# VH-VL binders against q58428r495to569, part 11

Target 1, 75 residues: q58428r495to569
Amino acid sequence: SGGKDINYIEVNYEIKKGSLFPPGFVDCNENISYNDEVVLIKDDTFLGIGRALMSGFEMKKAKHGALVNIRNVKS
Below, E stands for the ipSAE of ESMFold2; O stands for the ipSAE of OpenDDE; V2 stands for 0.75 times the mean of E and O plus 0.25 times the DockQ between their complexes.

## First folded at step 3 (VH-VL; framework fv_regdanvimab)

Design c02 (at its last look DockQ between E and O 0.40; V2 from the best seeds 0.00; counts 0 for: pae O 4.3 > 2)
Fold by ESMFold2-Fast, scan of step 3:
Structure c02 (fold): chain C 75 residues (1-75), chain A 124 residues (1-124), chain B 110 residues (1-110)
Amino acid sequence: as target 1 above (75 residues)
Amino acid sequence: QITLKESGPTLVKPTQTLTLTCSFSGFSLTTSGMGVGWIRQPPGKALEWLALIDWDDDKYHTTSLKTRLTISKDTSKNQVVLTMTNMDPVDTATYYCAREYYDFWSGYYAFDIWGQGTTVTVSS
Amino acid sequence: ELVLTQPPSVSAAPGQKVTISCSGSSSNIGNNYVSWYQQLPGTAPKLLIYENNKRPSGIPDRFSGSKSGTSATLGITGLQTGDEADYYCGTWDSYLSVYVFGGGTELTVL
């Protein structure tokens, strides 16, 4: 895949409004900070917008708790 | 039957290091979703989570005490060990170990089974 | 201050209903599952509710849980003297990467 310099979060499923937990997480921009607006993508397709619950660096290592609050899902 | 039991000294002097062992049976810390946490409770006060070690040997510590806390496991002995350095009278508490069950696919679960607790008094 | 806020005490008579609140934020209750723990005098805590509203085997249906936004509630109906205990909510805080307990609520059955 290409370079990613936006506040992206890659997921492995079709998202719903709610919480993203570690099993649905694939990768992210490490420069994301707590409370940043993030864009959720799957296979380079935009799926929706969320709010980060931790830094991007921590998301890559997290196994416990929600990573992102998913606020808006593109239909 | 699942059991957990705390062991260690009941009296500690200020500045010493506390070492507590949690011995458990009926489950394995190699099983996905299993963890063992340590929680303390000073006399008449609230529960305070201290640390957790999980099936992948990932370690978590409360932010205020993390430089003082070390948690480790010995899977072959079914034991989890907590060490806490530079003990102070305010660390006087009952210390519990408890099993954490995290359902990886559905999200976080709870501390479902608790040890009986061991009381640690810190005084000169 | 406490990350999760509970009232310090509640009281009611036998047979009555009581509710205990637990208030947090988006990084904890708002996006993570809530558990409730019962601590009878002189004993270790016991898991009472998990996944916001589920009961472990052996817990009577007089105990219920719910969650709305960043707050959770424990409900107890048909109060009995044996329900006198401290009650704690607990959840994961994603921002802090820690498990957090509420300050506890002492239930007195008059």
Scores: ipSAE 0.595, ipTM 0.888, lowest interface PAE 1.2, mean pLDDT 90
Fold by ESMFold2, look of step 4:
Structure c02 (fold): chain C 75 residues (1-75), chain A 124 residues (1-124), chain B 110 residues (1-110)
Amino acid sequence: as target 1 above (75 residues)
Amino acid sequence: QITLKESGPTLVKPTQTLTLTCSFSGFSLTTSGMGVGWIRQPPGKALEWLALIDWDDDKYHTTSLKTRLTISKDTSKNQVVLTMTNMDPVDTATYYCAREYYDFWSGYYAFDIWGQGTTVTVSS
Amino acid sequence: ELVLTQPPSVSAAPGQKVTISCSGSSSNIGNNYVSWYQQLPGTAPKLLIYENNKRPSGIPDRFSGSKSGTSATLGITGLQTGDEADYYCGTWDSYLSVYVFGGGTELTVL
């Protein structure tokens, strides 16, 4: 009963492989850690899989640099 | 047409605080995507990025010197000021300011225009 | 160890080609744009390449950039004695939240 703490990142656009930058970021699980695998979502829809380049807490404050390495996009 | 120029003392004593001013023309720090950074280079050594301030007043400092560095801007005067406390002879270097251009949507960063640099010697 | 690693020196004859490598990680080169800077003796650095492979106006097409994975490469063809300089790669590091330069590469034209 530890619950589920999904490593989600909410975005505002249709993603592509490469990098997620701050303007496309909406929100995330702040407990994400550097190098964690993350799921990218928009409007509760799964978009793809990435690798965190910083913690979720830092993502919420970041204004410079890529947040996520987007490795797979739902096609 | 875009220029930056560093000014400040060229000789400081150990423990003193160094204050450098970057005066620039041809762009404004009120423009989205603009910033000014400071880079130093000890004699015969590599470039070392020190700090950056952007149009949104976000500030970034190299981790090893964060407690010694303060960066600020005066957009009405087209100036950026770097302050470094507790100077030591190892801080002897040429200090450059440079314009940073950031494409907000792509995350692009480069220092596209550099000042000529000012050499600061730290000696008793 | 430096965040971005460059060879300390490279050399080639006039007219030849040289490449300069820059190795990093996913938090910098892998996911952020790479720039290259030329520093001629006694001068301030000058932007040579931005956005991995683009040239500012006035930079001849003998200078090129590329990126693969977490490594970037500066290429210089048709070497001239005026190309003798130090060359630096640079990029943002997302994890450290700082800009980083490589250690620099001294190019000698012999």
Scores: ipSAE 0.450, ipTM 0.867, lowest interface PAE 2.0, mean pLDDT 91
Fold by OpenDDE, look of step 4:
Structure c02 (fold): chain C 75 residues (1-75), chain A 124 residues (1-124), chain B 110 residues (1-110)
Amino acid sequence: as target 1 above (75 residues)
Amino acid sequence: QITLKESGPTLVKPTQTLTLTCSFSGFSLTTSGMGVGWIRQPPGKALEWLALIDWDDDKYHTTSLKTRLTISKDTSKNQVVLTMTNMDPVDTATYYCAREYYDFWSGYYAFDIWGQGTTVTVSS
Amino acid sequence: ELVLTQPPSVSAAPGQKVTISCSGSSSNIGNNYVSWYQQLPGTAPKLLIYENNKRPSGIPDRFSGSKSGTSATLGITGLQTGDEADYYCGTWDSYLSVYVFGGGTELTVL
């Protein structure tokens, strides 16, 4: 679907304002770069937007630390 | 009650290999979010993180000592073993093992329970 | 080697307030929660603060933590003689995949 053509991050929980950490991370676009704006999704549903704190490649390998600064959550 | 206890030789000769064992109870390294780390402290000096092993058997080592350090776990015995090769007098320190707790919801982690430490002296 | 920066020592009289700073970079304090550890003389370290500003059970509310940007601060109010100890900040570095401690701060109660 078109969702995978953008800077998407798939998560496994209902996000809140703050940060995304590895336990909540499922998958992402590897083309994401540091400081990119990213879209948070769960089950193909838009949840919010944030700022990447590392590349998509690094996110997939990360076990600790914030992956994304979540700026806006869809209400 | 969660406890950790370090064991091993207290005296090592230069160039020899140090093997320390951390025996713990009250938790399991098969539980998600659990890890055991090693931290040392030379006399009168700061804490120095050495290595960490977690429930996924992922291993992390301090960069400066990576080639000398090996960390492993035996979940059936509730033990974590640290080996350090080519010991030198500069490696004289109190060695601690500690539990790392990782909270999945908040994302925080910390060494929340510590062993009493074991003093290792490297001397000829 | 990567080390978080702390003042080597701080001092104050009983009843006063002290603060201990901890400075790092974006890949450690900037992206990760900070913990603080108290080490009384001749003892193993004890977790004092986690998740930047949370206290484990048994830690009095005289102890507080905060984080802003790439720096963290430990606050101690109503200073007591028993607070005399070394204090360490610690956090994960996401870039290097290592845990890192600060250089430690010696707190003296005058």
Scores: ipSAE 0.022, ipTM 0.789, lowest interface PAE 4.3, mean pLDDT 92
ESMFold2 (binder alone), look of step 4: mean pLDDT 91; pTM 0.940

Design c03
Fold by ESMFold2-Fast, scan of step 3:
Structure c03 (fold): chain C 75 residues (1-75), chain A 124 residues (1-124), chain B 110 residues (1-110)
Amino acid sequence: as target 1 above (75 residues)
Amino acid sequence: QITLKESGPTLVKPTQTLTLTCSFSGFSLTTSGMGVGWIRQPPGKALEWLALIDWDDDKYHTTSLKTRLTISKDTSKNQVVLTMTNMDPVDTATYYCAREYYDFWSGPYYFDYWGQGTTVTVSS
Amino acid sequence: ELVLTQPPSVSAAPGQKVTISCSGSSSNIGNNYVSWYQQLPGTAPKLLIYENNKRPSGIPDRFSGSKSGTSATLGITGLQTGDEADYYCGTWDSYLSVYVFGGGTELTVL
């Protein structure tokens, strides 16, 4: 859904409300900051929105704990 | 049966480096989801998480001590080693190692088995 | 500084019930699983509750956990003198990339 100017997070599965954990994470915009609203995508398809629990830079190297609070999922 | 046991010196002088070894059995640190962490507890004080190493050799450590801490593993010996430089009397504590379990389906980790702890006193 | 706050002490009589709270933020309790650890005097901590509300084998159902928003609660019913211990909550903090423990709660059974 987005380019470099979008607060995107790429995931590898069909999401549900709750938390995104590192095994489901693929990539993100590094300019995401803690508490930013983010868009979750898979294969360029919009899946939903969430709130960042750390910076995008930190997400790329995190292996433990929730990365994003997933708040809304496209039905 | 899963067991962990800490070993190392019980007395360390100020400015010295502490080296502690966690020896474990009943699991492998090559198995996805497995890790070993170190936690300390000064006499009469709270638990303080220090460091964690996991199955793919990623390392985590508490922010306040990160320049003093190193953690490594030897998967062939089933051992995890913690080193802490520039020991000070305030580092006097019981040091525990514990197994971390992380399952993709169940979510983030917790410490399910703990060693008995080893008491380290920092004194001249 | 403590990231997770617990009351320093709680007390009750045998047979009564107590609750021990653990308060955090969205980056830790709000979006991660909470565990509880029991430490009897002179012993290593023992996992008491994991994944917010699950008990390891051997833990009696008198012990229960719950989580609501950014807070977690440990419940103990039918208090016994053998329950005198320090109780710690613990979870991962996604923002700090560290595991954090609460400050601990000393339970006295009078």
Scores: ipSAE 0.018, ipTM 0.741, lowest interface PAE 5.9, mean pLDDT 87

Design c04
Fold by ESMFold2-Fast, scan of step 3:
Structure c04 (fold): chain C 75 residues (1-75), chain A 122 residues (1-122), chain B 110 residues (1-110)
Amino acid sequence: as target 1 above (75 residues)
Amino acid sequence: QITLKESGPTLVKPTQTLTLTCSFSGFSLTTSGMGVGWIRQPPGKALEWLALIDWDDDKYHTTSLKTRLTISKDTSKNQVVLTMTNMDPVDTATYYCAREGYDFWSGYFDYWGQGTTVTVSS
Amino acid sequence: ELVLTQPPSVSAAPGQKVTISCSGSSSNIGNNYVSWYQQLPGTAPKLLIYENNKRPSGIPDRFSGSKSGTSATLGITGLQTGDEADYYCGTWDSYLSVYVFGGGTELTVL
């Protein structure tokens, strides 16, 4: 393998269980759909897994609200 | 079937450390998304969440008590252990352990132990 | 100190309907699933509602839940004396990564 996961979401902080809000969001795969499992990464490092609350396209435009429910955090 | 049961001392002196064990069956903390938490309830007061440990060994603690709380798991024994330092009479409460939900995206406590009452007095 | 706001008590007669409110903020109720727990006198809490409005097996349909914005509501219709209990809402807080309970509501069936 060696490629990135297709449902990636890039964040700018160390994540915690809870939710990802727009200030913590950097970029994502546009093909993510509502309710997809997503992989959260920071500087190409895997941080954890979440569930999309909107499409990847919508996440790139969002100004407010939760983008992802974060449930599993890799320590 | 899923069961959880708390065990530990029922009487603790001020300044001592409390250690409580949650023994469970019917599920494993090696299963992705599963967690076990601790909740307490002082007599006549509300439920207060204390801590949670999950499948991936991630640990969460309530902000007000985080320096006093340690949570750990032993997956081979199906046990989760809570340790609370520097006990005070205000820590007198019934202590519950509970499983965090079957659907790991949901985040709720679906099965609870019966609770163990801990009294802190001299 | 974080607690979701519930009325401390509610009362009604058998056969009537009550609603119990639970108020929070964007980082907890506004952003996450809400659960409700029933605690009968002298017993451990029992899950009554999960994911805002779903019932576990064995919970009758006279119990219902809903969520709008930063508030959640538990509805109980056809009140029975066996419903006398403390009711707690609960949810995760996304900002603090902690689980929070409401202050609890004591339901008295007159």
Scores: ipSAE 0.015, ipTM 0.718, lowest interface PAE 7.0, mean pLDDT 87

Design c05
Fold by ESMFold2-Fast, scan of step 3:
Structure c05 (fold): chain C 75 residues (1-75), chain A 123 residues (1-123), chain B 110 residues (1-110)
Amino acid sequence: as target 1 above (75 residues)
Amino acid sequence: QITLKESGPTLVKPTQTLTLTCSFSGFSLTTSGMGVGWIRQPPGKALEWLALIDWDDDKYHTTSLKTRLTISKDTSKNQVVLTMTNMDPVDTATYYCARESYDFWSGYPFDYWGQGTTVTVSS
Amino acid sequence: ELVLTQPPSVSAAPGQKVTISCSGSSSNIGNNYVSWYQQLPGTAPKLLIYENNKRPSGIPDRFSGSKSGTSATLGITGLQTGDEADYYCGTWDSYLSVYVFGGGTELTVL
């Protein structure tokens, strides 16, 4: 459970700098707001950080467009 | 191998409802990331996106025409249907259906298009 | 209403290079991938570029794309008369939840 209570975004792929789009999205903290710094994780592994382009509530509903600008990727 | 084809009336009178059908082959709208959209082009004018339906039956419509547009799919027939109410001469255009495809990196391009069907609105 | 701006026309001689610009905002080009479409006279549009700079199979490498901030550019080198067409940029607008096309650019090869 270590880290899922933060501004987390769960993804289903190995991320790169750029954008996260809906097919790569699994789940998130609904309390994320536009322009928040977010933590990208996959299977409880930290992958990197990004900036939210919409609220967490909106991310769960979105089917089109970028959800997150991915800014730093853990090597 | 992937094909789309529009069908429907070529002449519509003002105030009538237009119904267009897109019949496709070579893919399924049950496949994650697939969608079919409608785009129109009045003679000599730019492309205008109208509506989209995707694999999850989520529907999107251009803001200016949202109340006039209905989009639906019949997955068993490989068809998508667009309905547009209260037709006006300004709606005279070639209407295209096109496949929208997304994977992690594709960004929702329209990668295959039908040939288009011309609809004239006149009394 | 158009939210993506393109020049209405561009022209050059055979063998030359042209660039076609597409300008938008942060909610469309700024945070989404850009596609480019070629429409030859009397035909349906064809996907020319996707994911800002990638080509579908069968599109020659003289067609290229780029994106910087809220603007995208289509480059065409080694112009041929068969390139005469209307060119459209397109992308999703995250704020409006709609797909948007540019106004189109008519390319004339003289």
Scores: ipSAE 0.029, ipTM 0.755, lowest interface PAE 6.0, mean pLDDT 87

Design c06
Fold by ESMFold2-Fast, scan of step 3:
Structure c06 (fold): chain C 75 residues (1-75), chain A 123 residues (1-123), chain B 110 residues (1-110)
Amino acid sequence: as target 1 above (75 residues)
Amino acid sequence: QITLKESGPTLVKPTQTLTLTCSFSGFSLTTSGMGVGWIRQPPGKALEWLALIDWDDDKYHTTSLKTRLTISKDTSKNQVVLTMTNMDPVDTATYYCARETTVTDWYYYMDVWGQGTTVTVSS
Amino acid sequence: ELVLTQPPSVSAAPGQKVTISCSGSSSNIGNNYVSWYQQLPGTAPKLLIYENNKRPSGIPDRFSGSKSGTSATLGITGLQTGDEADYYCGTWDSYLSVYVFGGGTELTVL
């Protein structure tokens, strides 16, 4: 229930299976590591699950390229 | 290679429902990253995005017309259908369908457009 | 009313350079990729630029795109008479969950 201990990634759009790129990225848990399972959220609402393609620290700095492979989207 | 073609009536009366069909070839709407959208342009005016349907059947509609618009796909026929209810003379426009999204680009854009079909709404 | 703002017109002589601006907000240009479309008189629009600065096959290097903050720019160098057209920017608006176009810019080559 508490968001502080999860591998969250905050996005600014309704997600679909595929990739998350920097324009869709808002913020994340900095402790995410490459290949971690991540939870995608928008305005504190669960949207789906993906796999990190880089660390959370690097995601906050990325200007291009895929950040997350989005695998499961809540229907 | 990739083609899209709009079809439907060229003249509708006020209050009628418009149904437009987009027939396409050279790609499948079951392929991830693929979608088909509708855009219109009144004579001498700007482009207005209307709706999108994508590979996993997610649907999007412009906020001002959402209650009037439905979009559906038939992947076996390679067709996308747009329906707009309660037509008004201000809806007179050229209506385009376009392929939106590609497998390499997850943020939507229109990479191939149909030639457009003109719809006039008058009594 | 308009989510993306473009100048209504721009003009220059053959061989010159022009730039066309597109201004939005953080929910659209600020957070999403920008595309540009060229519409020659009497024709359907054609994709000119995607992902801020990439060109489809067949689009010459004279056309370029860029994005900074909540604004995007289309650059055209070595203007030709055949470049006379309406130019539209477009992007997703994450707040509205819709695709939005700018109002269009008419380019005249005199």
Scores: ipSAE 0.000, ipTM 0.633, lowest interface PAE 12.9, mean pLDDT 85

Design c07
Fold by ESMFold2-Fast, scan of step 3:
Structure c07 (fold): chain C 75 residues (1-75), chain A 123 residues (1-123), chain B 110 residues (1-110)
Amino acid sequence: as target 1 above (75 residues)
Amino acid sequence: QITLKESGPTLVKPTQTLTLTCSFSGFSLTTSGMGVGWIRQPPGKALEWLALIDWDDDKYHTTSLKTRLTISKDTSKNQVVLTMTNMDPVDTATYYCAREGSPDWGSYYFDYWGQGTTVTVSS
Amino acid sequence: ELVLTQPPSVSAAPGQKVTISCSGSSSNIGNNYVSWYQQLPGTAPKLLIYENNKRPSGIPDRFSGSKSGTSATLGITGLQTGDEADYYCGTWDSYLSVYVFGGGTELTVL
């Protein structure tokens, strides 16, 4: 177990369904692949789930376009 | 006022390298969120995105032409330069430079365009 | 095949309304903002719509945009002869890390 095995994406805001764009992105597991289910967290708190639109490696470099399709948001 | 203008040769021979310069005013490529891209349009055909360079010197290229394209900037001169190697008659097109200036980097769109420069590739 | 799909042409009479469709996939239209560009004959393209449905200053409200799923639509009401142009949709493709344009739609006002 450990952080390395979780498809996490750290964000800097309270999310809503839709897209995660680079200004809202903080960090992620680099081992995420395109189309993987991902867990969105903020300050170690679970916020919801989404689907990756690129690899985690590419997310860390991205400055344009959506990184994640946000599907379910914890109320 | 924001303006962009393309310059370079109007005639290029097959196998030569094309060098185009985009000169701009009214904004800086040191400003976060700003970029300058190149788009071409062959006569009677659709727009084709070629490349982008942004404020952080990150470079993006269309996959089909990536090995032929180089994009660079000279921030002190307010210029972006595109080079394309091994020119072919099918590369005959009007070449545009345009500003990409999304305030939050979330959207990607070209809000100001140069007038275009026509490049003919012929022997 | 990285092209967004648009109808090649559309036509209507002055005063009528038209819609132009743009179809893509999840990695482009489905999850990114769509822009529309107007290209009058012999001129550079001009930004007409950005962020799916917003108009730059100077663009009249008879031009509108919308997005649903993996498709976007440009609407033009009260057609004028000055609207004869090629119209292009455009968006970022997150999977490919490239900007893509549609094939363009030629609008003829008869």
Scores: ipSAE 0.145, ipTM 0.825, lowest interface PAE 3.6, mean pLDDT 89

Design c08
Fold by ESMFold2-Fast, scan of step 3:
Structure c08 (fold): chain C 75 residues (1-75), chain A 121 residues (1-121), chain B 110 residues (1-110)
Amino acid sequence: as target 1 above (75 residues)
Amino acid sequence: QITLKESGPTLVKPTQTLTLTCSFSGFSLTTSGMGVGWIRQPPGKALEWLALIDWDDDKYHTTSLKTRLTISKDTSKNQVVLTMTNMDPVDTATYYCAREDSWGSYYFDYWGQGTTVTVSS
Amino acid sequence: ELVLTQPPSVSAAPGQKVTISCSGSSSNIGNNYVSWYQQLPGTAPKLLIYENNKRPSGIPDRFSGSKSGTSATLGITGLQTGDEADYYCGTWDSYLSVYVFGGGTELTVL
């Protein structure tokens, strides 16, 4: 279903282990909470898994700071 | 090669407005993640951050001076301008501009040589 | 106004090791990357460490950084007379939306 509500974070680059910062961020599910496991995607492709460092609502407004700790990257 | 250089008056009278220009080369303030900040250092004292402007025209100012400071950019000229109103002898310092190429990591990787501004009657 | 806490001075002999501490709060060091800057006498500051522990090209590996909780540390091994300088930590404060520097540490090589 195209309406599925997952803890997604859309990015604009091929990720690597580390942190996601605002210039790499495109959009996310606003219902993500601090410390949630999140799924990083680009153009509907699964890229990896991370941990939220703030709420999804806060991520959409953030201009500075790490948004997500990127833990696992798909090969 | 990335360079930044400060320019402006070296002597300012109390109550006047200071205008400083940072001219840079080797990068553009249209590039995501780029910013230019201003930092000052009074003689024999610590570094004090003043202001920053980024690629998206967001502006930040130190809380104690925010009503006195404006920062603007001209991306076509590769310049960032800082103005500070109501100058006081305590504002005597070396003023630096510096690049933030930090992807959100908050560091200044290239600095200008600094320009010394003395506030005296 | 807001300043990260550093010792005002440190000293050691050539070839020895020093550490310089930098203490802040959850809104700055606790939430953001820490940088370190070296200022040689009469010169502009130079980036020495970024993102807690990374070195720019040209910075020797005897300079290192670390961060734990609301504190950061700069380590310098194999001290040389050319290391005599002021060292500043710096980071973003997410609560105030400002960049903050430490008060600076003067390193003297005996």
Scores: ipSAE 0.007, ipTM 0.695, lowest interface PAE 9.4, mean pLDDT 87

Design c09
Fold by ESMFold2-Fast, scan of step 3:
Structure c09 (fold): chain C 75 residues (1-75), chain A 122 residues (1-122), chain B 110 residues (1-110)
Amino acid sequence: as target 1 above (75 residues)
Amino acid sequence: QITLKESGPTLVKPTQTLTLTCSFSGFSLTTSGMGVGWIRQPPGKALEWLALIDWDDDKYHTTSLKTRLTISKDTSKNQVVLTMTNMDPVDTATYYCARELYDWGSYAFDIWGQGTTVTVSS
Amino acid sequence: ELVLTQPPSVSAAPGQKVTISCSGSSSNIGNNYVSWYQQLPGTAPKLLIYENNKRPSGIPDRFSGSKSGTSATLGITGLQTGDEADYYCGTWDSYLSVYVFGGGTELTVL
């Protein structure tokens, strides 16, 4: 399926295991739900996999708290 | 020097509305990453976070008291105001305001006011 | 109800070491930074530790913090009578969108 059907989260930095916080967040698929597995990308490059801590809609508005628990980082 | 100071009534009757003002100096609540929160502590009990307002006017409230709490800021006066409706004797507590620094998930209340004691009784 | 659990009290003799625990869940401690606050009797709380293990300027290295999974710990070495205080952990809860404090731990130096 197309790009918009993917549980993507776009970030602006090289990720590490831990948490994604709002300053590192760029954009995401709004249809992501709490506890969904998500794909982290930067400049169209796959960086790793995490678990959503809120909906994609909420992530776009959030300025506080972790957005994603980052579990696997591609090396 | 950064300072925060709480002000408001020290005695409130049941069912009344409490209004507390936090006056601060040494920083601006227009600066990215800055927030001011309210925390209370009933006598002999734990700290309870109440509300937070940040640099671009986003507001957060504790779930249990959300319908009773309003937080606002007046940037020109360097003040943050907390309003709490329908006061009850169980709301008797010392009320603190504190500055929150937020940068990359580092939530820390780094500078606290001295606290103001509010007693709710008839 | 408390979201973060601390022991109600801890005690030790001068010069000894104590550890205070703070237990939460993935939505708070598990994915956010933890802060610790010291409250001396009759005073406002003071920030002791932020970002799990960092000390503000002026906090002696006798105070340390750590985090593992959904739990955090505050360590105090070389215990002094002036350390008698209530200690609180605090963090953000991403699921509830609130800041939460632990129930507090009373440290007594016997």
Scores: ipSAE 0.163, ipTM 0.812, lowest interface PAE 4.0, mean pLDDT 89

